# Miniprotein binders against b1l550, part 245

Target 1, 279 residues: b1l550
Amino acid sequence: MRLPEELLERARDIHSEAPSHRIKLDRVGSFGLKVPVEFKGFLLLAEADVWVSLPEGRRGVDLSRQVEAIYELSNPPKDPFSLCREAAISLLEKLNYADSSGVSIRFDAPLQDGESLKYYGVEISSIASDEIINKIRVEILGMTACPCTAELIRAYKSSEIAATHTQRSLGILEVSTKAEHPDPDKLASIIERAMSSPLRTYTKRPDEGGLVIRSLSNARLAEDVVREMIHLFLEEFGHLPEDTHILAAVRSMESVHMHDIYAERSFSLDEIRKEISSH
Below, E stands for the ipSAE of ESMFold2; O stands for the ipSAE of OpenDDE; V2 stands for 0.75 times the mean of E and O plus 0.25 times the DockQ between their complexes.

## First folded at step 19 (miniprotein)

Design yb13 (at its last look DockQ between E and O 0.97; V2 from the best seeds 0.84)
Fold by ESMFold2, look of step 19:
Structure yb13 (fold): chain B 279 residues (1-279), chain A 89 residues (1-89)
Amino acid sequence: as target 1 above (279 residues)
Amino acid sequence: SEFTVEAEINGVRIRIEVEVDGKEIRITVTIEKDGRRIRFMYVITDPEKLAKYLEEIERIIKMFGVDPEEVKRLIEEVRRLLEEILERL
């Protein structure tokens, strides 16, 4: 049933009233939306959250306007990064009482793996106020080989046995910047290159042997992987603004332990450059 | 090399600042409407992506309820100036 539009002239606009308690809210929004996006020729159904700030003098947010803002921009489907940045600005313009807005979009990014596909996790956000802050988090699995055990086994027989334990490790790069979102494929590549070996969707026996041999020849602690991620990140993205913030982390599911190993470092580009130049 | 393009369209002030340094193109966009300022930037290392980001900037400026033909002309001016700079490299 569609109600007569004439009622709009008679009904109170509850959202524009003052609240009983004048308290500013930081995030009021619609969470868990499904939005279509286009990524590298794939049409994906991504998960999105949208929000705005709510001033102390306004009782409620026009929630339909929030949802409208992102869905208008998602038809036809487009690049999720453009959608994220544009929607954040659209929200702030459409909901002019807000001091800030935000959009987050999450999806699994397809990545070619020989004649098959694998994927990595992507979460992006854009926070708009007087400036726009763009954030991207990329997560991808790789393989690590323990250098400590490898060295012990080498010493035992002076290289007669090449062995160590290997395991899946989850690499994480999270970047917060005033510039546009970094390319997620480049972030995923940085993580994979920092590992002992990439994972494959499937392998035949000779290829599987090659993966293991590669991992042994490139044995790395979780700490080594994090350091290598940082080094590779600086080579690729050192041009970003100096106040760009990065988190590099690895969670390694160590095959010989009942628990995971975790290593992380967060830094700004300015901070890490000063640290490196001190050596 | 650097340049700035500024316009006022339907009471909305738009400023696009561009700096080219070798491979790096920095574009900073400032939009002011009704006393509110929004500033955002791009740091582009792949010149082949310029058209994509200029189209995004055009779409963003149009959100502010301004004459779309004036916005189109503004963006085309930025594109022409950038192309002239990039031709010298």
Scores: ipSAE 0.769, ipTM 0.924, lowest interface PAE 1.1, mean pLDDT 90
Fold by OpenDDE base, look of step 19:
Structure yb13 (fold): chain B 279 residues (1-279), chain A 89 residues (1-89)
Amino acid sequence: as target 1 above (279 residues)
Amino acid sequence: SEFTVEAEINGVRIRIEVEVDGKEIRITVTIEKDGRRIRFMYVITDPEKLAKYLEEIERIIKMFGVDPEEVKRLIEEVRRLLEEILERL
């Protein structure tokens, strides 16, 4: 049922009224929208959040206009990076009372694994004001083998390849930059290469054996993984602006403990370059 | 900067600045309308992505209610100048 449009002449515009308390809000919007995106030839249904700032003199945000802004841009489906940047800008243009806007898009990204698929988690964000900042978070599971236990077993049995406990580890790279969003497949690859081995969705027995042997021969602490991620990131993405901010982290789901081991480093490209040059 | 293209279309000021450092192309776009400024940037290391980002810039500029044909001409000028740079790299 649609109400008569003539009611708009008689009804107060609640959103444009002065609030009871003149307080600016940082983010007001719609969270948990579903939007179609095209990613590497896949059509995916992503989750999206859209928001704008609200000035102290305005009671509410025109939420319908926010929703319209992202859906207009999502038909036909496009890459989620362009969608994110374009939608953030569109929100500021359409909602002229806002001094800032933001869009976040989340989905599982497909990654080819032989004849099967694996995946990584991705969250893409753009925040627009006088400047646009683009943020990407990539999360992918890998495998780590413990070098400490390996060393103990090596000492005990004098074996060339020491047995050790292995576990799933979640690697995280979060990048905030004034440039466009970094390539998520490259970020996922950096994380996988920083671990003892990647995970496989489907493997034959010989391949499984090879995967485990690789892990044992490349045993790494959680701390080692984070440092390797940073090193590989600098090699691949050192061309980004110096004020680009990075979070590199790993959460190791330790197989011998009930708890996880976590390690992280937050840094800017300028900061980390100065640190490395000082050694 | 390698070059700067500026235009004023229907009261909207557009500045596209291109900087080249080795094989890296930095494109900075500034749009000014009604006293508001928006700036965004691309850092391109793969020339194959250039076409995609120029198309995106064109779409973004069009969001500000400017004449589509004038925007198209602006982007084509930028494309031409970039092609001249790429031939020298």
Scores: ipSAE 0.813, ipTM 0.933, lowest interface PAE 0.6, mean pLDDT 93
ESMFold2 (binder alone), look of step 19: mean pLDDT 84; pTM 0.836

Design yb14 (at its last fold request DockQ between E and O 0.99; V2 from the best seeds 0.84)
Fold by ESMFold2, look of step 19:
Structure yb14 (fold): chain B 279 residues (1-279), chain A 89 residues (1-89)
Amino acid sequence: as target 1 above (279 residues)
Amino acid sequence: SEFTVEAEINGVRIRIEVEVDGKEIRITVTIEKDGRRIRFMYVITDPEKLSKYLEEIERIIKMFGVDPEEVKRLIEEVRRLIEEILERL
């Protein structure tokens, strides 16, 4: 049943009233929305959050306008990065009492893996005020091989044959920038290349052997992986604005230990360039 | 090389600043409506993506309730100027 529109003339506009306690709110929105997106020819069902700031003098947010803003832009489905940036601006324009808005979109990104597919995690956001800040976080699993154990085994046996413990490691790159979101495939590639070897959806024995040989030939500490991720990131994305902020991290599920190890470095492009040039 | 185009469409002020350095194209867009401004940018290193981002900029400007034909002409002028600079190198 649809109520008569004329009731809007008689009802109080609760949202535009002043609140009992005049306190600004930083984020008021709708979280967990399902949004269709198109990524590399795939139609994916992504999860999105949308929000705006609420000034101290306004009691509530026009929540239907928030939901409308992102759904209008998502039909027909389009690139999630364009959707994220456009929706953040649309929210700020449509809800003129807000001084900031935000949109986040999460999905699993498919990658070709031989004749199959694998995936990596992507979360993007755009936060709009008088400027737009775009963030992207990419997470992908790879394989690491311990160089310490490899050296002990080499000293005990022929250096021609390498062996060590290997484990799954989760690599993380998070980028916050005023420029458009970096290409997630390039971020995932940086993480995988920093590892000892990529992981596969499945392998046959000759391919599995190749992965093991690669990992043993490219043994790395978690610390080495983080440093390599930073090096590769600078090669690919050194053109981004100087105040771009990056977090590079690895969580290694060490196969011979009861605990994981974790390494990370946060930096701005300006900061890391000064650090490298001083050495 | 660099250039700036400005327009006022239906009371909305739009400023598009472009800097081209080799194959890198930096585009900064400023939109001002009713005393509020918003500024966003792109750093394009793949020239095949130029059309994609110019179309995104056009869609964003149209959100401000302005004449879409004037917005289209503005974006086409920006594209023409960028392509002219790129053809020189």
Scores: ipSAE 0.766, ipTM 0.924, lowest interface PAE 1.0, mean pLDDT 89
Fold by OpenDDE base, look of step 19:
Structure yb14 (fold): chain B 279 residues (1-279), chain A 89 residues (1-89)
Amino acid sequence: as target 1 above (279 residues)
Amino acid sequence: SEFTVEAEINGVRIRIEVEVDGKEIRITVTIEKDGRRIRFMYVITDPEKLSKYLEEIERIIKMFGVDPEEVKRLIEEVRRLIEEILERL
């Protein structure tokens, strides 16, 4: 049922009224929208959040306009990174009372693994005000082998390749920059290369054996993984603005313990360059 | 090499600043409308992505209610100037 449009002449605009308390809000919007995106030849259904700031003198946000803004840009489906940036800007233009806007888009990104697929988690965001800041978070699982146990077993058995415990580890790279969103496949690759070995969706026996041997031959602490991620990131993305902020982290689901090991470093490109140059 | 292209279309002021360092292209776009300013930037290291981001900039500028043909001409000028620089390198 649609109410007569003539009722708009009789009904007060609740959203434009003065609030009972004149307080600015940082974010007001719709969370958990589903939007189609095109990524690497795949059509994906992503989850999206859209929001704007609300000035102290306005009671509410025009939520329908927010939803319209992102869906207008989502048809036909497009690259989620361009969608994110364009939608953030569109929100500010359409909702002129807002001094800031934001869009977040989440999906699982397909990654080719031989004849099968694996995936990594992606969350992208754009925050618009006088300037636009783009943020990307990539999460991918890999495998780590413990070098401490390996060293003990090597000493005990005098083996060239020592057995050790292995576990799944979640690698995380989060980048905030004034530039466009960094390439998520490159970020995922950095994380995988920083670990003892990647994971595989499907392996034959010889491939599985090779994967484990590689892991044992490249044993790494959680701390090693984070440092390697940072090193590889600087090599690949050193061209980004100096004020670009990075979080590199790993959560190791240790197979010999009931708890996880976590390591992280937060830094700007300028900060980390100064740190490295001081050595 | 660097250049700046500026235009005022239907009361919207557009500034596109381009810096080229080898194969790296930095594009900074500033749009001013009704006393508001929005600035955003691209750092392009793959020349194949240049067209994609120029098209995005064109779409973004169009969202501010400017004449589409004038925006198209502006972006074409920027493209031409970048290509001229890249050919000299």
Scores: ipSAE 0.826, ipTM 0.938, lowest interface PAE 0.6, mean pLDDT 93
ESMFold2 (binder alone), look of step 19: mean pLDDT 85; pTM 0.847
ESMFold2, fold request of step 20: ipSAE 0.765, 0.744, 0.760; ipTM 0.925, 0.918, 0.922
ESMFold2 (binder alone), fold request of step 20: mean pLDDT 86, 86, 86; pTM 0.856, 0.852, 0.857
OpenDDE base, fold request of step 20: ipSAE 0.819, 0.821, 0.820; ipTM 0.939, 0.939, 0.939

Design yb15 (at its last look DockQ between E and O 0.98; V2 from the best seeds 0.83)
Fold by ESMFold2, look of step 19:
Structure yb15 (fold): chain B 279 residues (1-279), chain A 89 residues (1-89)
Amino acid sequence: as target 1 above (279 residues)
Amino acid sequence: SEFTVEAEINGVRIRIEVEVDGKEIRITVTIEKDGRRIRFMYVITDPEKLAKYLEEIERIIKMFGVDPEQVKRLIEEVRRLIEEILERL
């Protein structure tokens, strides 16, 4: 049922009124929107959040204009990174009472894995005000092999056993920058190269053996996985603005423990360069 | 090399600052409308991406309700200047 248009002339515009309690709000918006995006030729269903700030003198936000802003830009489906940046600016322009806007988009990115695909997690955001801040978080699973146990087994009286425990580890890179979002595939590659070996969707026995042998030859502490991620990140993305902030982390599901191991380092590009150059 | 292109279209002030250093292209865009300023940037290390980001910049500027043909000409001028610099390299 469609109501008569003439009712608009009689109804109060509730959203534009002043509120009873004049308190600014930081984020008011629509969360959990389903938005189609195109990534590497794949049509993916992403989840998006959109919001704006709400000044103390305005009772409500025009929620339908928020949804319209991102939906207009997502038809036809397009690159989620462009969508995110453009939608954040569109929100701020369309809702001119706000002093900031934000968009986040989450999806699983396909990655070639031999004859099949695997996926890694991507979440991007863009926050617009006088400036735009772009953030990307990439999460991908890999394999780690413990060097401590490997050394103990090597040192065992005969040194006949080349072994250690191996496990799944989740690598995380999160980048916040004034420049455009970094390429997620490059971030995923950095994480995988920092691990002892990549994880596969499936393997046949000869390939599985080779994967395990490679991981044993490249045993790494969780701490050193994080350090290697930072080193590789600086090689690839050292050109980004100096105040770019990075979080590098790994969560290892240690196969011989009841609990996970976690290592993390946050830094800005200028901070880490000073740290490295002093050595 | 560095250059700046400025325009005022329908009361919206647009400034595009470009620095080309080797294969690295830095583009900073400032848009001012009704006393509000928005500033954003790109650091392009793959020249093949230049067209993509210039098209994005064009779409963003057009969001401010300005003459699309003048925006197109502005972006074409920026592209021409960048491409001239890149051809010398």
Scores: ipSAE 0.747, ipTM 0.919, lowest interface PAE 1.1, mean pLDDT 89
Fold by OpenDDE base, look of step 19:
Structure yb15 (fold): chain B 279 residues (1-279), chain A 89 residues (1-89)
Amino acid sequence: as target 1 above (279 residues)
Amino acid sequence: SEFTVEAEINGVRIRIEVEVDGKEIRITVTIEKDGRRIRFMYVITDPEKLAKYLEEIERIIKMFGVDPEQVKRLIEEVRRLIEEILERL
């Protein structure tokens, strides 16, 4: 049922009224929208959040315009990175009372694994004001082997390849930049290469054996993984603006403990370059 | 190599700054409308992505209610100037 449009002439515009308390809000919007995106030839249903700032003199945000803005841009489905940037800008243009806007898009990205698929988690954001800042968070599971236990077993049995405990580890790269969003597949690859081995969705027994042997021969602490992620990131993405901010982290789901091991480093490209040059 | 292209279309001021360093192309776009300014940037290391991002810039500029044919010509000029630089390298 649609109400007569003539009612708009008689009804107060509640959103444009002065609020009871003149307080600016940082974010007002719609969270948990579902939007179609095209990513590497896949059509995916992503989750999206859209928001704008609200000035102190306005009671509410026109939420319908926010929803319209992202859905207009999502038909036909397009690249989620372009969608994110374009939608953030569109929100500021359509909602002229806002001084800032933001869009966040979340999905599982498909990654080819032989004849099967694995995946990594992606969260893309764009925040628009006088400037646009793009943020990407990539999370992918890998495997780590403990070098400490390996060393103990090596000392005990004098074996060429020492047995050790292995576990799943979640690697995280979060990048905030004034440039466009970094390539998520490259970020995922950096994380996988920083671990003892990648995970496989499907493997035959010989391949599984090879995967485990690789992990044992490349045993790494959680701390080692983070440092390797940073090193590989600098090699691949050193061309980004110097004020680009990075979070590199790993959460190791330790197989011998009930708790996880966590390590992280937050830095800007300028900061980390100065640190490395000082050694 | 660097260049700047500026245009005013239907009261919207557009500035596109391009820096080319080897195979790296940095594009900074500034749009000014009704006293508001928006700036965004691309750092392109893969030449194959240049077309994609120029198309995106074109779409973004069009969102400000400017004449689409003038925007198209602006982007074509930017493309040409970049290609001329890349051919000299």
Scores: ipSAE 0.823, ipTM 0.938, lowest interface PAE 0.6, mean pLDDT 93
ESMFold2 (binder alone), look of step 19: mean pLDDT 85; pTM 0.848

Design yb16 (at its last look DockQ between E and O 0.96; V2 from the best seeds 0.83)
Fold by ESMFold2, look of step 19:
Structure yb16 (fold): chain B 279 residues (1-279), chain A 89 residues (1-89)
Amino acid sequence: as target 1 above (279 residues)
Amino acid sequence: SEYTVEAEINGVRIRIEAEVNGKEIRITVTIEKDGRRIRFMYVITDPEKLAKYLEEIERIIKMFGVDPEEVKRLIEEVRRLIEEILERL
């Protein structure tokens, strides 16, 4: 049952009051919402967070208004990137007391893998104030082959037998920019191409042999995977604003160790170009 | 080539700046209402996506409580201008 709407006229508007302690809050919102999105023809149920800043003189946020804003934009389901950008601006417009707003959306992105599918992780956000900052993080697994062990085996057996340990490695690209979110498939492709070989959902024996040969002939240190990711990123996305910030990283689950190897580099486009041109 | 289209609709000031260099299209949108300014941009490298992002811009501007038909005409003017430049290339 629904209470009479006339009560709204008699009830105190708690949210618009001043708080007992006049302290600004950076993020007040609704987290863990389930939101339908459409990605490459797939209907997915993504997880979303929405928030706004709260000035020191306002007691609370109209939380139902926040939730309404993103759900209104998600019906009918649409591409998550447009939803993210539009919702961030909508929140700031609807909740005019806020200095900033934010939206994040997380989902697993399907990728065609031969006759099957594989996936990679996507998290996007949009932060709106007097400008909008769009961020995307892509994580995808690939295979790496250790060049150090390969070199030792080559030296022992002469150069005709290629052997080394291989392992799954998680590649990460995170981009923060004033421009629209980069295409996640392109980011995933950059990561996979930097690895020794992509991972497959399944393979038949001849294809598995080819995958192994590819990985052995393309052995790479985790550090060089990161360097290759940066090189490929600059080729594809060097047109983005100069203050665009990137994090490139790999976490390698080394098959011969009980622990992982991690390498990363963060940079702005302006910074990395200056660094490269100085050598 | 650089172009600016400005409009004021229902007390909301809108500026759309477009820069076309070869196939790269940079669009910067500034919306000002009641003393608050919001600025956002797109760097479009695939001209086939121009329509998609112009439609998104139209939806965003409409959020500010302005006449949707005037917004539609504004966006159509911007599209015509950009497409005319792209056809000369």
Scores: ipSAE 0.764, ipTM 0.921, lowest interface PAE 1.1, mean pLDDT 89
Fold by OpenDDE base, look of step 19:
Structure yb16 (fold): chain B 279 residues (1-279), chain A 89 residues (1-89)
Amino acid sequence: as target 1 above (279 residues)
Amino acid sequence: SEYTVEAEINGVRIRIEAEVNGKEIRITVTIEKDGRRIRFMYVITDPEKLAKYLEEIERIIKMFGVDPEEVKRLIEEVRRLIEEILERL
């Protein structure tokens, strides 16, 4: 049932009224929307959040207009990065009382693994005001082998390749930049290359053996992984604006402990370049 | 090399700045309408992506109610200028 449109003439516009308390809100919007996106030839259903700021003199936001803004841009489905940037701008144009807007889109990105697929987690965001800031977070699982235990076993057995405990580790790269969103596949590759080895969805026994031997040959602390991620990131993405902010992190799900090991570094490109040049 | 294209269409001011350093193209777009300014940037290291981002810029400018044919002409001018610079390198 649709109510008669003539009721709009008699009803108060609640959203445009003055609030009881004149307080600006930073974010008001719809969270947990499902939007179709096209990514590397896959049609994916992504989760999306959309929001705008609310000035102190306005009671509420026009939520329907926010939802319309992203769905208009989602048909036909397009790449999620363009969708994110375009939707953030569209929100500011459509909701002219807002001084800022934002869009966040989350999905699992497919990654080819031989004849099968693996995946990484991705969250992209665009925040629009006088300027647009684009943010991307990539998370992918890898394998780490402990160099400390390996050294103990090497000393004990005098083995060329020492046994050690291995575990799954989650690598994280988060990038905030005034440029467009960095390539997520490249970010995922940086994380995998920083690990002792990648994970595989499907392995035959010879391949599995090779994967483990590779891990043992590249034993790395969580700290080593983060430093390697930063190094590889600078090689690939050193062309980004100097004010670009990066979080590099790893969470190692240690196989010999009940708890995880975590390491991180937050930095700007300008900051880290100065740090490296000082050595 | 750096160049700037500017247009004012129906009260919307558009500035597109392009800086070309070797194979790197930095594009900065500024749109001003009704006293509001929005600025966004692309850093293109793969020339194949230039077309994609120019198309995106075209779509974005159209959101501000600018005539589609005028936007198309503006984007084509930017494309031509960038391509001319790339050919000289």
Scores: ipSAE 0.810, ipTM 0.932, lowest interface PAE 0.6, mean pLDDT 92
ESMFold2 (binder alone), look of step 19: mean pLDDT 81; pTM 0.780

Design yb17 (at its last fold request DockQ between E and O 0.97; V2 from the best seeds 0.84)
Fold by OpenDDE base, fold request of step 20:
Structure yb17 (fold): chain B 279 residues (1-279), chain A 89 residues (1-89)
Amino acid sequence: as target 1 above (279 residues)
Amino acid sequence: SEFTVEAEINGVRIRIEVTVNGREIRITVTIEKDGRRIRFMYVITDPEKLEKYLEEIERIIKLFGVDPEEVKRLIEEARRLAEEILERL
């Protein structure tokens, strides 16, 4: 049932009223929207959040206009990175009382694994004000083998290939930059290459054995993985602005413990370059 | 090598600054409307992506309600100048 349009002329614009308390809000928006995006030839249903700031003198945000802004840009479906940047700017322009806007988009990115698919998690955001800051978080599972247990077994059995415990490990790269969002496939590749081995959606029996042997031969601590991620990141993305901020992290779901091992480093490109140059 | 293209379209001031260093192209876009300024940038290491991001910039500028044909001309000028620099490298 639609209320008669004539009621709009009689109703107060609640959103434009003065608030009871003159306090600025940082983010007001709609969270958990579903928007279609195109990524690598796949049509995906992504989750999106849209928001703007609210000045101290305005009671509420026109939320319908926010939702409309992102859906207008989502038809036809486009690249989620372009959508994110365009939508953030559109929100800021359309909601002229806001001094800042933001968009976040989350989806599982398909990654080819032979004749099957695996995936990695992507969360991107664009924050618009006087400038635009783009953020991407990539999460992908890999496999690690413990070098400490391997060394103990090697010493005990004098074996060339020592058995060790293996586990799934979640690698994380988060990048915040004034440039466009870094390539998510490259970020995922960096994480996988930093681990003992990648995961496989399917394995043939000979391939499974080879995967395990490879992991045992490339045993890495969580600390090793993070350091390798940083190293590889600098090689691929050293061209980004010096104020670009990075979080490199690993959560290893250790198969011999009930708890996880976690390691991280947060840094700017300028900071880490100075650190490396000092050695 | 660097260049700047500028236009004022329907009261919206647009500046596109392009710096080329080897294969790296930095594009900085500044849009000014009604006393507000927004700045954003791209750092392109693959020249094949230049067109993609120019198209995005075109779409973004159009969000400000400016004449589409004038925006198109501005982007075409930026493209031309960028290509001229890339051909000299």
Scores: ipSAE 0.823, ipTM 0.938, lowest interface PAE 0.6, mean pLDDT 93
Fold by ESMFold2, look of step 19:
Parts: C-alpha cells; sequence; structure tokens
Structure yb17 (fold): chain B 279 residues (1-279), chain A 89 residues (1-89)
C-alpha cells in the first residue's frame, strides 16, 4: 500500500536537519545491493555498495537517491567497470552536500577453460571527490609446486621419483590508480602465469599428466610467485600513472602443512622502478 | 601531440585534454558545476578502446543534466581531433 503523496508537504524533512552531535561521517550508504551487469556476454548479478560522506551539519543521507542512482545506471545492464565509475560520479552529483562518494562492485568473472568454464573473483571500486580513484582486486587460484622438495627428491641417490608437493595457491593483485580500472582478464592472466600451472575445471588423464609436468618444470616458492607477478605487471601496466599503487600477494595452502604460507608486496610504480634500477 | 576541447553547457564547464604519445592516449576530463570541480582520467594503450571511453565520457557529462546534443558535438570534436592525430602516426 502506498501512502498519499500529499503527506510529503506536511512532514518534516528529517534528513536535512542538523544532528544533535555535529560529527562528520566518512561513509554512509547502502551495502549489499544486487545489480545486473554485463561482462563478456554474460549477464551477472553483482553485489554493490554505494556511499557518500556526510557533513557535520546534516542529520541524514538521502538513501533512496543513492540506490536510485546505481539502479538507473544498471538498466540496461552494462560493463561493471563503466557502471562503477559512472555511479560514483552520479552519487556525488546527486548528493551535492557530500564531499566524496564511493561505489564497490563484486562479482565472479567467468573464464573459458577448454570445453568448460572457471571463474575468478573481482572487486572494483571508484572513490570520487575532486579526483577519482579506481581500485580493482583480482583473486584467482593456481597451482604451485615446491622447488625445495623437488630438489631434495631429485638429489636422492636411489630415487626414480620426479616429484614434489603441489597445492592450490590464491594469487591476488590489487591496483589503485587515477586511470581507468585495468583489464581484469589481464590481471588474472598475470597471476596464473606467475604460478607453477593454472588450475582446470576438469582434466582427462593425458591433460592431467601434462599439467603436473608443467608444474614440476615451473616449480616456484610463494615468494617468487609474488616477484613474478610484479615483473609481469610492470610489463603490462607500466604505463599507468606513477602514483598507481599495487599489492601483489599469494596465499599458498601448502599440502604438507596444517597452515598456509603468505607473501605480499605493496608498492607504487615510481617506488618499484627506483628499487629495480638500483640493481 | 596534444589538444584540448572545452565547452560550457547549461552552466557546466567541461574540459577534455588529450595527449597522444605513440600508441598511448591519455585523456583527462575536468567538469565544473556550481564551484565544484571533478577530474578523472584514462590511459589508453589500445587505440581501438578510444570510442568506448569517449562514449563513457559522454554519459558522465550527461549526468550533470546538460543538453545532450551539445555534449554529443563536444565528444565528436574530441574524437575527430584524436583520430586525426592517430592517423598521422
Amino acid sequence: as target 1 above (279 residues)
Amino acid sequence: SEFTVEAEINGVRIRIEVTVNGREIRITVTIEKDGRRIRFMYVITDPEKLEKYLEEIERIIKLFGVDPEEVKRLIEEARRLAEEILERL
């Protein structure tokens, strides 16, 4: 049931009042929205958060305007990256009392895997104020093979075993930049190429054998996976603004341990170039 | 090479700065309305993406409630100048 619209003329506008305590809030918004997006021909239902800053003199945010802003832009469904950037600007324009706005969009990105599909995790955000900062986080599982154990087994005098422990490892690239969001498929590719081998949705025996041989031929420590991610990232995305910030990380679910191994490095493009050139 | 296109549409000032260096296209957009300024950028390494981002810029400018035909003319001018520079390379 809908209430009569004439009541709007009689009710106080609670949101525009001053609060009892004049304290600025950094993020006030609607979290966990479901929005349709189009990605590589797939129609996906993504999860989105939207927010704005709230000045100390304003009691509340026009929450319906926030929700309206992103849903209007999501019809018809469009590229989630365009949606994210456009929605952040739309929020700041529609809610002119705010000095900043933000949008986050999360989805699983489909990826062709032979005759099947696999996926990787994507989270993007756009923060708008006098400038716009775009952030993307990509997470994808790969396979790592331990080079230390492989060397020990190879050196074993009577051994006919070409083996080492292998495990799933979660690779992470997170990029924060003033430029548009980097292509998530390229980020995922960088992570997979840094691993000992990609994971497959399924394999037949000959393909499985090949995958394992590839892993053994490309054994890497978690630390070296991170270093390789950085190297490959610089080759592909070295053109981004100098103050672009990157986090490269691996969480390896070591098959011979009860716990995970974790390695990470954060840096700006300017910072890492100086570091590399000093060697 | 570089160029700038500017317009004022319904009280909104728009500036699009384009720099072309080899195959790299850098676009910086500044929008001013009622004393507030917003600036954002693109760094395009695949010239075939130029149209995609110009269309996005057009949509963003339209969010400010300005005459869509004037926005279209501004974007067409930016496209023409950018493509002319890319043709010479």
Scores: ipSAE 0.778, ipTM 0.924, lowest interface PAE 1.0, mean pLDDT 90
ESMFold2 (binder alone), look of step 19: mean pLDDT 79; pTM 0.758
OpenDDE base, look of step 19: ipSAE 0.821; ipTM 0.935
ESMFold2, fold request of step 20: ipSAE 0.759, 0.763, 0.765; ipTM 0.921, 0.924, 0.922
ESMFold2 (binder alone), fold request of step 20: mean pLDDT 81, 81, 81; pTM 0.785, 0.787, 0.782
OpenDDE base, fold request of step 20: ipSAE 0.820, 0.820; ipTM 0.937, 0.937

